# VH-VL binders against o60147: the designs that were tried, part 4

Target 1, 175 residues: o60147
Amino acid sequence: MLEKNKYLYIFRHIQTNQVLLSQGNVLKKTALFQLPYPLQKPVAPNGMRPAKLRKDHWVPLLKVEFPNESMFQSVFMQLLNYRKYRSVQPLTSDLLKLPIPVRRRKIMRQEVPNTIADLADILNKEKFPENSVRLQLSDKSDSEYADWPPSVQIDSEEIKLSRGFREKTTVDEAR

## First folded at step 20 (VH-VL)

Design f1
Fold by ESMFold2, fold request of step 22:
Structure f1 (fold): chain C 175 residues (1-175), chain A 118 residues (1-118), chain B 109 residues (1-109)
Amino acid sequence: as target 1 above (175 residues)
Amino acid sequence: EVQLVESGGGVVQPGRSLRLSCAASGFTFSIYAMHWVRQAPGKGLEWVAVISYDGSNKYYADSVKGRFTISRDNSKNTLYLQMDSLRAEDTAVYYCAKGEHSAYFDYWGQGTLVTVSS
Amino acid sequence: SSELTQDPAVSVALGQTVRITCQGDSLRSFSASWYQQKPGQAPVLVIYGKNNRPSGIPDRFSGSSSGNTASLTITGAQAEDEADYYCNSWDSRGNHLYVFGGGTKLTVL
């Protein structure tokens, strides 16, 4: 039987540090629905859903290989729902005191550690076999945002691609 | 004292539209997520929609996606539900509810009845 | 599917203790909240988290959980406790964020 996708790809925005979840190694425009809806018509504030996907703004954060497609789908759906849950929590008094631009930047800067913590929380609650989930990071120190269950094996090799997860195709001359 | 007051319910034919309002007072409206929850006559509670404190995130139950739009005006302390393409199964009392941390609804309005009937 | 199951009705004699239960897979991971609804009235939060009681809710109301089951206990039931009771939880595995049980009608005899 042919295996379907069993890889989770997570991207980070180079400026805002926001996070996008993807089932493919190249972001699709529909991933932008994970970003907040724009609050004003003429120009969206920094960090809001843009009209177009700028693929050069999103770099690899981590990649996860699951044992099969079913486990991938379960974790992917849960991560999306954890992000929805966080987006509808009350504004804390610490954040309320900050000017709006500063508040937005602080909230966005938490997305990387929060997403990594949420992934680990989901994996700790799931019953996956020991060492069955392979985690690869662009920066191995990011694994320190969470305590990982026995099911997770952290790859010693960092992701070497500095632009997306996709290797650039070299154009060769025809023979 | 926290108070939530819904309005805009009524009797409409299928395919028509209604707009519900919820006037909020007694708390800082702009820091809390707000919800709509409905209850069909003689039935249980069904969550409908949520909107984040600043209106930048909105989520819907599958039964209403594409037909209902949640919105808020923090300057008026008011929550809205625009209901388009109404169906008989949308007949219910619609409650406005205040969200709190850990996914519970600490305050509810008294509700407004929407009846969709041919 | 994300479902919370409650018995449709329970009875208790005045002054006795009653337990209303709620079962579902989401409760293995997430806390239940409990709502009281009297006829023609809006729901009122009575228990949230594991066993937290909002201000103004009598201390005869308590909550507990084990496995996939959450429980609301009323110790020394009074006539005004006659109502419908709903459990609710968040479920990260479902198509929507919040799930209610079908409700339990409590009759105080």
Scores: ipSAE 0.716, ipTM 0.846, lowest interface PAE 0.9, mean pLDDT 87
Fold by OpenDDE, look of step 20:
Structure f1 (fold): chain C 175 residues (1-175), chain A 118 residues (1-118), chain B 109 residues (1-109)
Amino acid sequence: as target 1 above (175 residues)
Amino acid sequence: EVQLVESGGGVVQPGRSLRLSCAASGFTFSIYAMHWVRQAPGKGLEWVAVISYDGSNKYYADSVKGRFTISRDNSKNTLYLQMDSLRAEDTAVYYCAKGEHSAYFDYWGQGTLVTVSS
Amino acid sequence: SSELTQDPAVSVALGQTVRITCQGDSLRSFSASWYQQKPGQAPVLVIYGKNNRPSGIPDRFSGSSSGNTASLTITGAQAEDEADYYCNSWDSRGNHLYVFGGGTKLTVL
């Protein structure tokens, strides 16, 4: 179980393409705090924080294995802060020309590539040892969203997981 | 001309509440994040809180989390800071600041003084 | 959380060059912004990004960065430049998000 602490999973919502970060292969309800507050109660508007986590709505985007938990935590927190940073930037002129629902959709569509780019940027700055970080993607084409440093070894095998899926473990198979 | 005008400061006892306002003009208020930054007497600048352009995201300094609430009314071009459970260490001039790209503040108000004393 | 550190005070002779430096881990990842504050006044942005000056800021103000440091340089200091200067950056590693340095009091001699 301790080994799970060095694994970053990034999930995407199957409909909205929103992104959630997870320590380990199981999404926790606290992950919802990564999403913006709903503007209206009780039902969260599209792209806002829902009241409940529907695990079946999320699929793994990528998996990152770090050498240790400390490195994981550092990158994890930085990723969150990068997201926060983006959330408080002014709207671009292009976005302002769009109706609010279209604008929101466009922003959400960029969450996946932005998150991947963020990860690459963070890792480039951290300068971890060569091939010390293992990256596995559900879609290898997603790796094209960023330039990866030598510290990152991209796995040739893609993640093949279903909705709300976590990696099967020996324990899971026994259940 | 960009203008930010804070109001609502005053003298309050510890444990009490106060609400600050910032009236914005001279720019499209609804597309920018807004910030509160405070400065204790004779001390440096301390970031307090930020709110996104539409109010959907709010973040606070640890020193005020759970006690302060940042909000905005874009129809009124007004930023607010609800301060609850005030403490002596909250004594400061509170500035309203306009956010910009790359995490800088390009415009500041003149500030409003909040004094918390028994 | 990452902190930004500044020298509390520096002095410069009139017409001379002075550099105010800010140091912190956040500066490895993000650019610093610099603010001038005169007594009894609100802070004023003087430098942001790599070396950008807002409109109205004299060209004697410039910014630079190296490693975990950012610097504000005043080339040809004027009497009116006497003020407190604060650096600011985004903290990617902590919860304080926006971090100010402790400020540097610049005296023009």
Scores: ipSAE 0.707, ipTM 0.881, lowest interface PAE 0.9, mean pLDDT 90
Fold by ESMFold2, last read:
Structure f1 (fold): chain C 175 residues (1-175), chain A 118 residues (1-118), chain B 109 residues (1-109)
Amino acid sequence: as target 1 above (175 residues)
Amino acid sequence: EVQLVESGGGVVQPGRSLRLSCAASGFTFSIYAMHWVRQAPGKGLEWVAVISYDGSNKYYADSVKGRFTISRDNSKNTLYLQMDSLRAEDTAVYYCAKGEHSAYFDYWGQGTLVTVSS
Amino acid sequence: SSELTQDPAVSVALGQTVRITCQGDSLRSFSASWYQQKPGQAPVLVIYGKNNRPSGIPDRFSGSSSGNTASLTITGAQAEDEADYYCNSWDSRGNHLYVFGGGTKLTVL
């Protein structure tokens, strides 16, 4: 009777393209802890952790269905840790040459391809059964950021929802 | 050439605070993550905390979360560890370590001893 | 599990070859680094990225890995090699980003 979470939901920010990982189809405020700590400057720079969650600023990027909760928890924890690992890497010479605001934007814009590549890297290293992990994207071309293992089945249909992962009843459905 | 010098260790009672410093030289401090690693007397090494090159990302071992705060001042080439609500089990030599790609620590300071006892 | 397991002690005769092992699930995916610590001193990196030696580390030190096991090999052990040896790895599956083994005390007979 106990329901166990086996779905990973990933959101991207509509302006910065930063990524948030979620266990639920609606973001909780605690997901904001995945964003960088605000600097002690007079104003908070773009892309830093805001005081409030604006759910209208976060749209679906992808959804993953796992066979069971144990596999979900392992991949979710690993993805969070991959992001932490990336955040503490040395600054590369290419990025060092950029002005700080440009550098921040370039780093943020890499979160979508990096998260997708990291997800695929984790799944390639795991020994999941063939076609046991179903992946659905909002933009199917994003699957090109990675090579996927046989365990992953990419859904042919894109996510159609404009906010969150829950379907909204339309006027046409009400008629 | 690369030098890391820790300071600020001492003897304190449980529940009190200490602030450790690590002065860095011989490398471009502001492009590397920095770490604290500790070693209790007669025991092994334990990773404590990391801070990203610009200070915007900080991560801690579970044993110190909520009590310790890592910080840095890139204008002074200095790493800090603020240790609050100290416990006897925090007694250790605390090392400052320079991070490198793929999670190894290529340079270490000589350490500063923190003793927490009543 | 994020643990790295090392034997607590090993011995080697002067001039002989010794292997110090480190086991853990993280090592299937991520390289181990190895640190030498002599009494009263800070750790010193001796092997990184599986089998790279930092400048100043003798070529008698080498690293290898297979499956979930990483090994540090010292060929032609010298008296100054007597120390504690720690393996370390990043662990994507644990609550700690960086995990150390418990250490192996090497005695040179």
Scores: ipSAE 0.708, ipTM 0.839, lowest interface PAE 1.0, mean pLDDT 87
Fold by OpenDDE, fold request of step 22:
Structure f1 (fold): chain C 175 residues (1-175), chain A 118 residues (1-118), chain B 109 residues (1-109)
Amino acid sequence: as target 1 above (175 residues)
Amino acid sequence: EVQLVESGGGVVQPGRSLRLSCAASGFTFSIYAMHWVRQAPGKGLEWVAVISYDGSNKYYADSVKGRFTISRDNSKNTLYLQMDSLRAEDTAVYYCAKGEHSAYFDYWGQGTLVTVSS
Amino acid sequence: SSELTQDPAVSVALGQTVRITCQGDSLRSFSASWYQQKPGQAPVLVIYGKNNRPSGIPDRFSGSSSGNTASLTITGAQAEDEADYYCNSWDSRGNHLYVFGGGTKLTVL
């Protein structure tokens, strides 16, 4: 039986490539608080925090199994803070050259590789026991975005989850 | 020359509101995160809030969450801090600070004093 | 926890070397920045990163780190160095993204 409390799931938006973190394999509405505030009301621009969670717009990026809930919580909070920290950095010269809509899209597209890199960095610093953390990616090539510490065991199988939801079962595949 | 000039400080009663402003010049305001940092009389520095370059991300210290609102107008090169439900413990000099990469503040204003007293 | 701690006061003789230390878990992973504040004045950045000095800061100021500590060193203290010094760091584990130390009052004798 899967203990939801020790599993980190990361989802990406199918259009914007933004990232949401989840404790467990089901996205909750509270996950939307991870997205940036809308710049204009009442309708949030693309990439901003919407009023409602559309689970079908999110696909699994990776799954991480931790030895216990405490380790999960530590990494989860650090990932959130890494993202927050990144969001308040100055714009680079490369981004300044781009029109605002293009700039925003580029920043959002970088969230996936940045999040993967953040995870690796956090895990490298945590120094968990060897092979104590199990990482499963939706795309194996994404593992190349970072150097993983000995604590991380990368699964050879890709993650198979329904969009925004639990792991696919035979019943799910028949739908 | 980089300049940050705070204004809006004064004496207010508990429960009242006050709005601080910070006028920025000498750098491209719209590409940097801006911060508020406060210092109670005879005490140390306390980080209060940060706003991203475009205002899309805002973060606050727990001590001011739900009461303070940070905002900015890039067309006016101005940073704001709306302070509601003020308390005696909010009494401090409030500094505007420019954010830089790697989480440091390279420029500070001279500060504006906020006194909350009955 | 995510707090940064400093000694409240230190003294140094004129021309001597003094080290002000900041301690906290966040410093295990991230660099500290240091700020000088003289009476009635705003803070001034003196050290950031591993050992970077902003323009205009004398070379007698240097930064270092070890374990869960960061240190500001003044080699050859001058009378004008008498001030309060604050460390700051990004907190990846806490609810506050930015944390200041309690400050150290440096007296030059």
Scores: ipSAE 0.830, ipTM 0.912, lowest interface PAE 0.5, mean pLDDT 91

Design f1
Fold by ESMFold2, look of step 21:
Structure f1 (fold): chain C 175 residues (1-175), chain A 118 residues (1-118), chain B 109 residues (1-109)
Amino acid sequence: as target 1 above (175 residues)
Amino acid sequence: EVQLVESGGGVVQPGRSLRLSCAASGFTFSIYAMHWVRQAPGKGLEWVAVISYDGSNKYYADSVKGRFTISRDNSKNTLYLQMDSLRAEDTAVYYCAKGEHSAYFDYWGQGTLVTVSS
Amino acid sequence: SSELTQDPAVSVALGQTVRITCQGDSLRSFSASWYQQKPGQAPVLVIYGKNNRPSGIPDRFSGSSSGNTASLTITGAQAEDEADYYCNSWDSRGNHLYVFGGGTKLTVL
């Protein structure tokens, strides 16, 4: 029995606007490996990988429904690798002139638009059937960071959950 | 003039450790990602590892993951590769390479030979 | 594994034009770079991006790309162009984030 639909969940940090990608509707501590390793002792600077996951700091940004596991795995892996690509680029001239804390903040503030653009780039390069991929955002205007292929259907309803992506449990399911 | 000079290569037994260094000059070391790339005798090029400009991100080829550690000291303009649990298949010339925008390597050192044999 | 495929060898007559190809799915999204390596020497970047030449590289070297294929073209091949040529790209789909092709040995006859 194969699972027909698979979800990608993307979270945003409430202060830094950094992005975490998740296979589940709740973040696991291992998602913190997506954050840069802290360079200073004894406490992680703002935006660096903390020792513990603070779930109250991470809110829904978007979720993507794929029709099967193989499409999900391909897109998820590519999206993680796009983020690694960006993390090893040299400093640009506009960033070089900034003090390091200001520079870091500016880089982090680009993670939301960059992640959305990368997702769209990946989906544009894949040959998925029309309307086979469903996108739901917490802020629908964020869809404007990219041009979406015909395979993507953008849900008109925004995500309203403030702490996660959990599906509601009906009374019948609780029995 | 950009210069990258590797050192620390030699002959070691399997299971042992070796530390490579790469001294950089002629450019602003602290704003570029740095790489190690290796080439086994008579074989092609294999990317080994990358470290971001400030050292906060590090990534490795699967063949070395868990055994090799890339690091840098921006105050000394030096890149390092700590190689633990060495295997015969790690025998190669190891190149230090400067990263550039769009993931290419614009400058290379002359390499240092690591031979892992009994 | 390497996802960039190159022919292992190619020959060209002196003064003729040769084309070395590199194929991989990641090339649809990320440009290839090309490296020349002569025996006993470190690789030298000859082409990056779609068709950018570093200073000091002769204008007989050019690059192009289409779909999942990148090409290095040498017009008017010279004896000193005899070398191994490697393509490299970001491998967004695999485990080796920076991937080299297997290399193409160019022989100038």
Scores: ipSAE 0.738, ipTM 0.868, lowest interface PAE 0.8, mean pLDDT 87
Fold by ESMFold2, last read:
Structure f1 (fold): chain C 175 residues (1-175), chain A 118 residues (1-118), chain B 109 residues (1-109)
Amino acid sequence: as target 1 above (175 residues)
Amino acid sequence: EVQLVESGGGVVQPGRSLRLSCAASGFTFSIYAMHWVRQAPGKGLEWVAVISYDGSNKYYADSVKGRFTISRDNSKNTLYLQMDSLRAEDTAVYYCAKGEHSAYFDYWGQGTLVTVSS
Amino acid sequence: SSELTQDPAVSVALGQTVRITCQGDSLRSFSASWYQQKPGQAPVLVIYGKNNRPSGIPDRFSGSSSGNTASLTITGAQAEDEADYYCNSWDSRGNHLYVFGGGTKLTVL
């Protein structure tokens, strides 16, 4: 079937503040591959790739509507690559001085502002028509992490769903 | 003095496995991402894989994904490349390279030759 | 696309100035770095970022960019500059994080 997705869905973890990017309004288990590979310990440290997807741990952060699927695919790929690029940067000396749990929390805490800044950087470098990209946030103050190009229209309404973005994805046959 | 010394190259048959090592010295290994870059005989450079400073993030070129595994042991200042299901097109000199704050490789080893032939 | 294109070969007379070019869509957004490789040797970083030279690289090497094109310029080319030159950049649009150009063989006449 022709599913021509033009929507980017971004989720935030309720405890770690890590970010997952999704093509769908419901996370798939394969989205977990965006999380760091489990380290050598028998039990994966907090924030590492878990064995199971806990959908109740991931809440909406933002949603982006693009003019078409081609533009969505380009921005989605670029965001994934920006996150990979950030993950392989050297540690700064200030982070090295911190105890490991504190260091890890600091790095994870930056994922929301970093992802928002990266999205804006990508959109500023693209030449999309004015007001052609609609951005909707769960917390509108998060738009303050970046300077947005004229192509972006920030929706005045926040995302109000207490869980996920899922609407009209399935046909419920119940009375 | 920054040094990167690769080892473990050799001649192997297609379908076999080989493990490369890269011994690092002269810098704080555990704070930098490390890379493998290869060069087929008479051809150009091809990026192969990267591993983050703590080993928690690993990424691969499509040509090797699923067959090669990058890893590191920060207690030994050593980078590894496990190469499984080797093919003739994997024949190359394999370099380890140190990453920096941007998208460049400031130090390279001298390379180790891997030849995959029957 | 996510490809970086270089001319396969360029020649320069001893003491003259030469430009080696690298073209690709990623270069509109990201800086190129440049690597020199002499026969039987490992690549050596000669230019990174916005025209930065690592320690030990002669000041006759410089970099520049315009649009989708990055250039490595060697002023007063010396015999020892005869080598293969590769550009590379981060590629946010492709399946690979890092992309090298095909290389340019510089001959010093």
Scores: ipSAE 0.720, ipTM 0.856, lowest interface PAE 1.0, mean pLDDT 87
Fold by OpenDDE, last read:
Structure f1 (fold): chain C 175 residues (1-175), chain A 118 residues (1-118), chain B 109 residues (1-109)
Amino acid sequence: as target 1 above (175 residues)
Amino acid sequence: EVQLVESGGGVVQPGRSLRLSCAASGFTFSIYAMHWVRQAPGKGLEWVAVISYDGSNKYYADSVKGRFTISRDNSKNTLYLQMDSLRAEDTAVYYCAKGEHSAYFDYWGQGTLVTVSS
Amino acid sequence: SSELTQDPAVSVALGQTVRITCQGDSLRSFSASWYQQKPGQAPVLVIYGKNNRPSGIPDRFSGSSSGNTASLTITGAQAEDEADYYCNSWDSRGNHLYVFGGGTKLTVL
């Protein structure tokens, strides 16, 4: 159980491409608090925070193994804050000229590359020991979204998915 | 010219609620994040809350989380702060501030005083 | 969790140069903004980013940064510069997105 606390999983929504951060490979309901507030009640619009977590709508984007939980917590918090910071920036002219639905979709599509870039930036600044952080991606090409510091060792193997879009584990193989 | 005008301040007892308003003019209100920043008498500035341009994202300082609610009506160019379960330590001048990129506030209102006392 | 620290008070002779410094871990990664506040008035932005001045701010105000510090410099202090000065930055590590320094009271002698 202690081992699970040093793993960061980033999930992508299969429809909206929104991103959720998770400690461990199982999304918790509390992860929904990472999504924007619903603008209309009682039903949350697409891309807004739903009342119920549909785990089957989320697939692993990447997995990060840290040396310990403390490092995990630091990076996790920073990732959240980076996202928060972006969310409170002024609306750019490029986005303003777009219809609201199109604007929303465009913003959501940028969450994956932005999150990856954030992670790289955070890790670059943290200056962790060389090869102390292990990064595995569902799509290795996603690593190209950022420059990674020497502390990051990128796994040549992509994340293997099991039913429900979680990482396939040895337990899954034993079934 | 940019103008931010706060209102709604006053004297309230602990545990009571108060709602502040900030009327904005002179800029496109609906494209900027808006903030509340407070200053206790004789003390420094404390960031309280922020709301994104469309209201979809709201964040709060730990000191007010769960008690204060920031909101906005872009059709009225108005920012709000609902303050519930007020405490003595919430006594302060509350400023409305316009957000800008890179985490700075380029315009401030003159503030409205909130006094929480028995 | 991250804090910005400032000297509570500094003084400068009229026409001389003074530097107000802000220190904190957030400043290693993010630029500071500076606000001037006179008694009974709202804060006014005087410096943001590396060294940007808003319109209406005199050119005697300048900003700089080094390591975990940011500084506001007034070159040729005027009587009207007597005020409280606050630094601000974004905190990526704490629960506060925006963190203010404790403020520095500048006295012009």
Scores: ipSAE 0.856, ipTM 0.932, lowest interface PAE 0.5, mean pLDDT 92
Fold by OpenDDE, fold request of step 22:
Parts: C-alpha cells; structure tokens; sequence
Structure f1 (fold): chain C 175 residues (1-175), chain A 118 residues (1-118), chain B 109 residues (1-109)
C-alpha cells in the first residue's frame, strides 16, 4: 500500500477530455471536486462537475512514478494549483466570440495538453535527481507537448488503458 | 474609467453574518476573475477569495474557508462576499480587486470596513 | 504554503535610489507584482511581471528579480513616494494561491 502512494495517475474523460489527478491507479470519487462547480442545479451542465462518478467514463492518460511519497505530494499539489490558476485567468478574445457551450468544449479540449505541460513545467522547476522520475504515457506523442527535464525517464511502452478508473491489468485483459 | 465600489460593511457581533457587495463599471465584468482582499487595522494585505469570470470556480484562503462565500452576478456587474460565522479576526477593510493575467490586481476599490466586536 | 518576506521599513533621501526587496520560494518560479498604498487609500498597482508599469505610474519605478527575490526600485525618490509597498505572487505549493508580503514602509527624507 505504501508503494502506491508514490504513483501519480492522470485520467481523462472519454467524452469531454476533462482531466482528473489521482494518487494511485484507482480514481476516487473525491477526485470530482477537481472539476468546476455546476452553474445550474440539479443537473451539471456538460463539462462541469457531475453529481455522480461514472466509472466507465475515465481512462488513464499517464502514470508517473516518483522516488517517494513526499515528491508525489508536492507535484500533486502544484498540479492542482496550476489548474486553479488557469481557471481564474481572463477570458480570451477568441473564446469570447464563441457561444457558451462551444467555449466550454474548447476549454475542455485543452485540459490534456495543458496538464501535461503543467507537469513538465513543475518537474523542470523541482530539479529532482536525474532519471529519478518515471513517466509512462497512454500515447507517446503526448510527450511532445512539453520539454522534459533530465529527472524524467519516459518509458518506451505505453500505459495499458482501461475504463473503470484503473490501469489495465492482465486480469482485465482476460475479460 | 474602471471603477470598483464596495458596500455592505458595518459593525457586527461575533457569530453573525454580513454580505458585502462590489459594483463594477468601466470594463467587461463578465470576462475577469474578481477577488476579495482584506486589511486588518494597521496590518498588511491578505488575499481572501477569488471567483472565475463565470462563477464556476471559487477559491478561498484557509482562514475563511467554510465561512465565507464568494459569488457574482454578471448581469448586474456585481461581486459579493457572504460572510458567515464572523470572528473578531475578520475585522478589516475589505477590498474588491480586478484580476488580471499573471496573478496581479490592476484595479482596486476603496474598500468597506467590517468590524466584528462584541 | 509559501511566505513572502519584506523589510518592515526603509528610508531614502530625496532624489536618491531605493530598492525594496521581497523574498520567498514562490519567487523562484513566478513573477511578483507590487502595490503602493498611501495612508487612508486603497492599494495601487505600480509594477507587474518582470518590469511592467501600468499607465500613470512614473518611470522612476522599476522591477527586477533574482533567485528567490523580487525587487522594486525607485530611482530618484520623490516626496510623494512615501508609502507602504507590498509585493504579491502566486503560490503553487500552498493553499493560499495569492500571497502578499508583509509590506515595507518607505520614508522619504
């Protein structure tokens, strides 16, 4: 159990491309709090925080192994704060021209590349030991979204994807 | 000209509630995040809360979490701060501030004084 | 959470140069903004980013950064520059997303 605490998993929503951060390979319901508050009750508009977690809507995007839990926690917190910072920026002129539903979709489409870029930026600033952080991506091309520091080793193999808020295992493949 | 005008301040007893308002003009209110910043008498500036342009994201300082609620009405160009369970340490001039890119505040109101005293 | 520290008070002779410094870990990664506050008045933005001045701010005000520090420099201090100065920055590591320094009281002699 202790070893699982040093793993960061980032999940994406299969429809909206929204991003959730997770400690370990199982996404918790509390992760939904990372999503924006619904503007209209009782049903959350598309792209906002849903009332219930749908287990079949999320797949792993990437996995990061840190040397220890402390480093994980630091990066995890910073990632959350980067998202918060981004969420309170002024609306750009390009987005202003769009209807609200279209605007929301466009913002959501940027969550994956923005999150990857955030991770790279944070890791560049942290200056962890060389090759001390291991990164595995569901799509290797996603690594091109940012320049990674020497502390990061990118795995040659892609992460196995599975719905249900977890990494696909051999047992899952047998189903 | 950008204008921010706070109102709603006054004297209240501990445990009571107060609602502040900030009327904005001179800019497109609905595209900017808005902030509350407070300053206790003779003390420095303390960030209190922020709300995104559409109200979908709200964040608070730890000192006010669970007690204060930031909100906005873009149709009225108005920012609000609902303050519940007020404490003596909440005594301060409360400023509304306009957020800008790269985490700075380019415009401030003149502030409204909130005094929490038994 | 990260803190920003400032000297509580500094003095400068009229026409001379003074530097007010803010220090904190957040400044290693993010730029500072500076605010001037005169007695009984609201804060006014004087410097943001690396060295940007809002309209209406005299060119004697400038900003700089080095390591974990940010500085506000007044080149040729004027009597009207006597005020409290606060630095501000983004804190990515704590729960206080926006953090202010403790403020520096500048006296012009």
Amino acid sequence: as target 1 above (175 residues)
Amino acid sequence: EVQLVESGGGVVQPGRSLRLSCAASGFTFSIYAMHWVRQAPGKGLEWVAVISYDGSNKYYADSVKGRFTISRDNSKNTLYLQMDSLRAEDTAVYYCAKGEHSAYFDYWGQGTLVTVSS
Amino acid sequence: SSELTQDPAVSVALGQTVRITCQGDSLRSFSASWYQQKPGQAPVLVIYGKNNRPSGIPDRFSGSSSGNTASLTITGAQAEDEADYYCNSWDSRGNHLYVFGGGTKLTVL
Scores: ipSAE 0.835, ipTM 0.918, lowest interface PAE 0.5, mean pLDDT 91

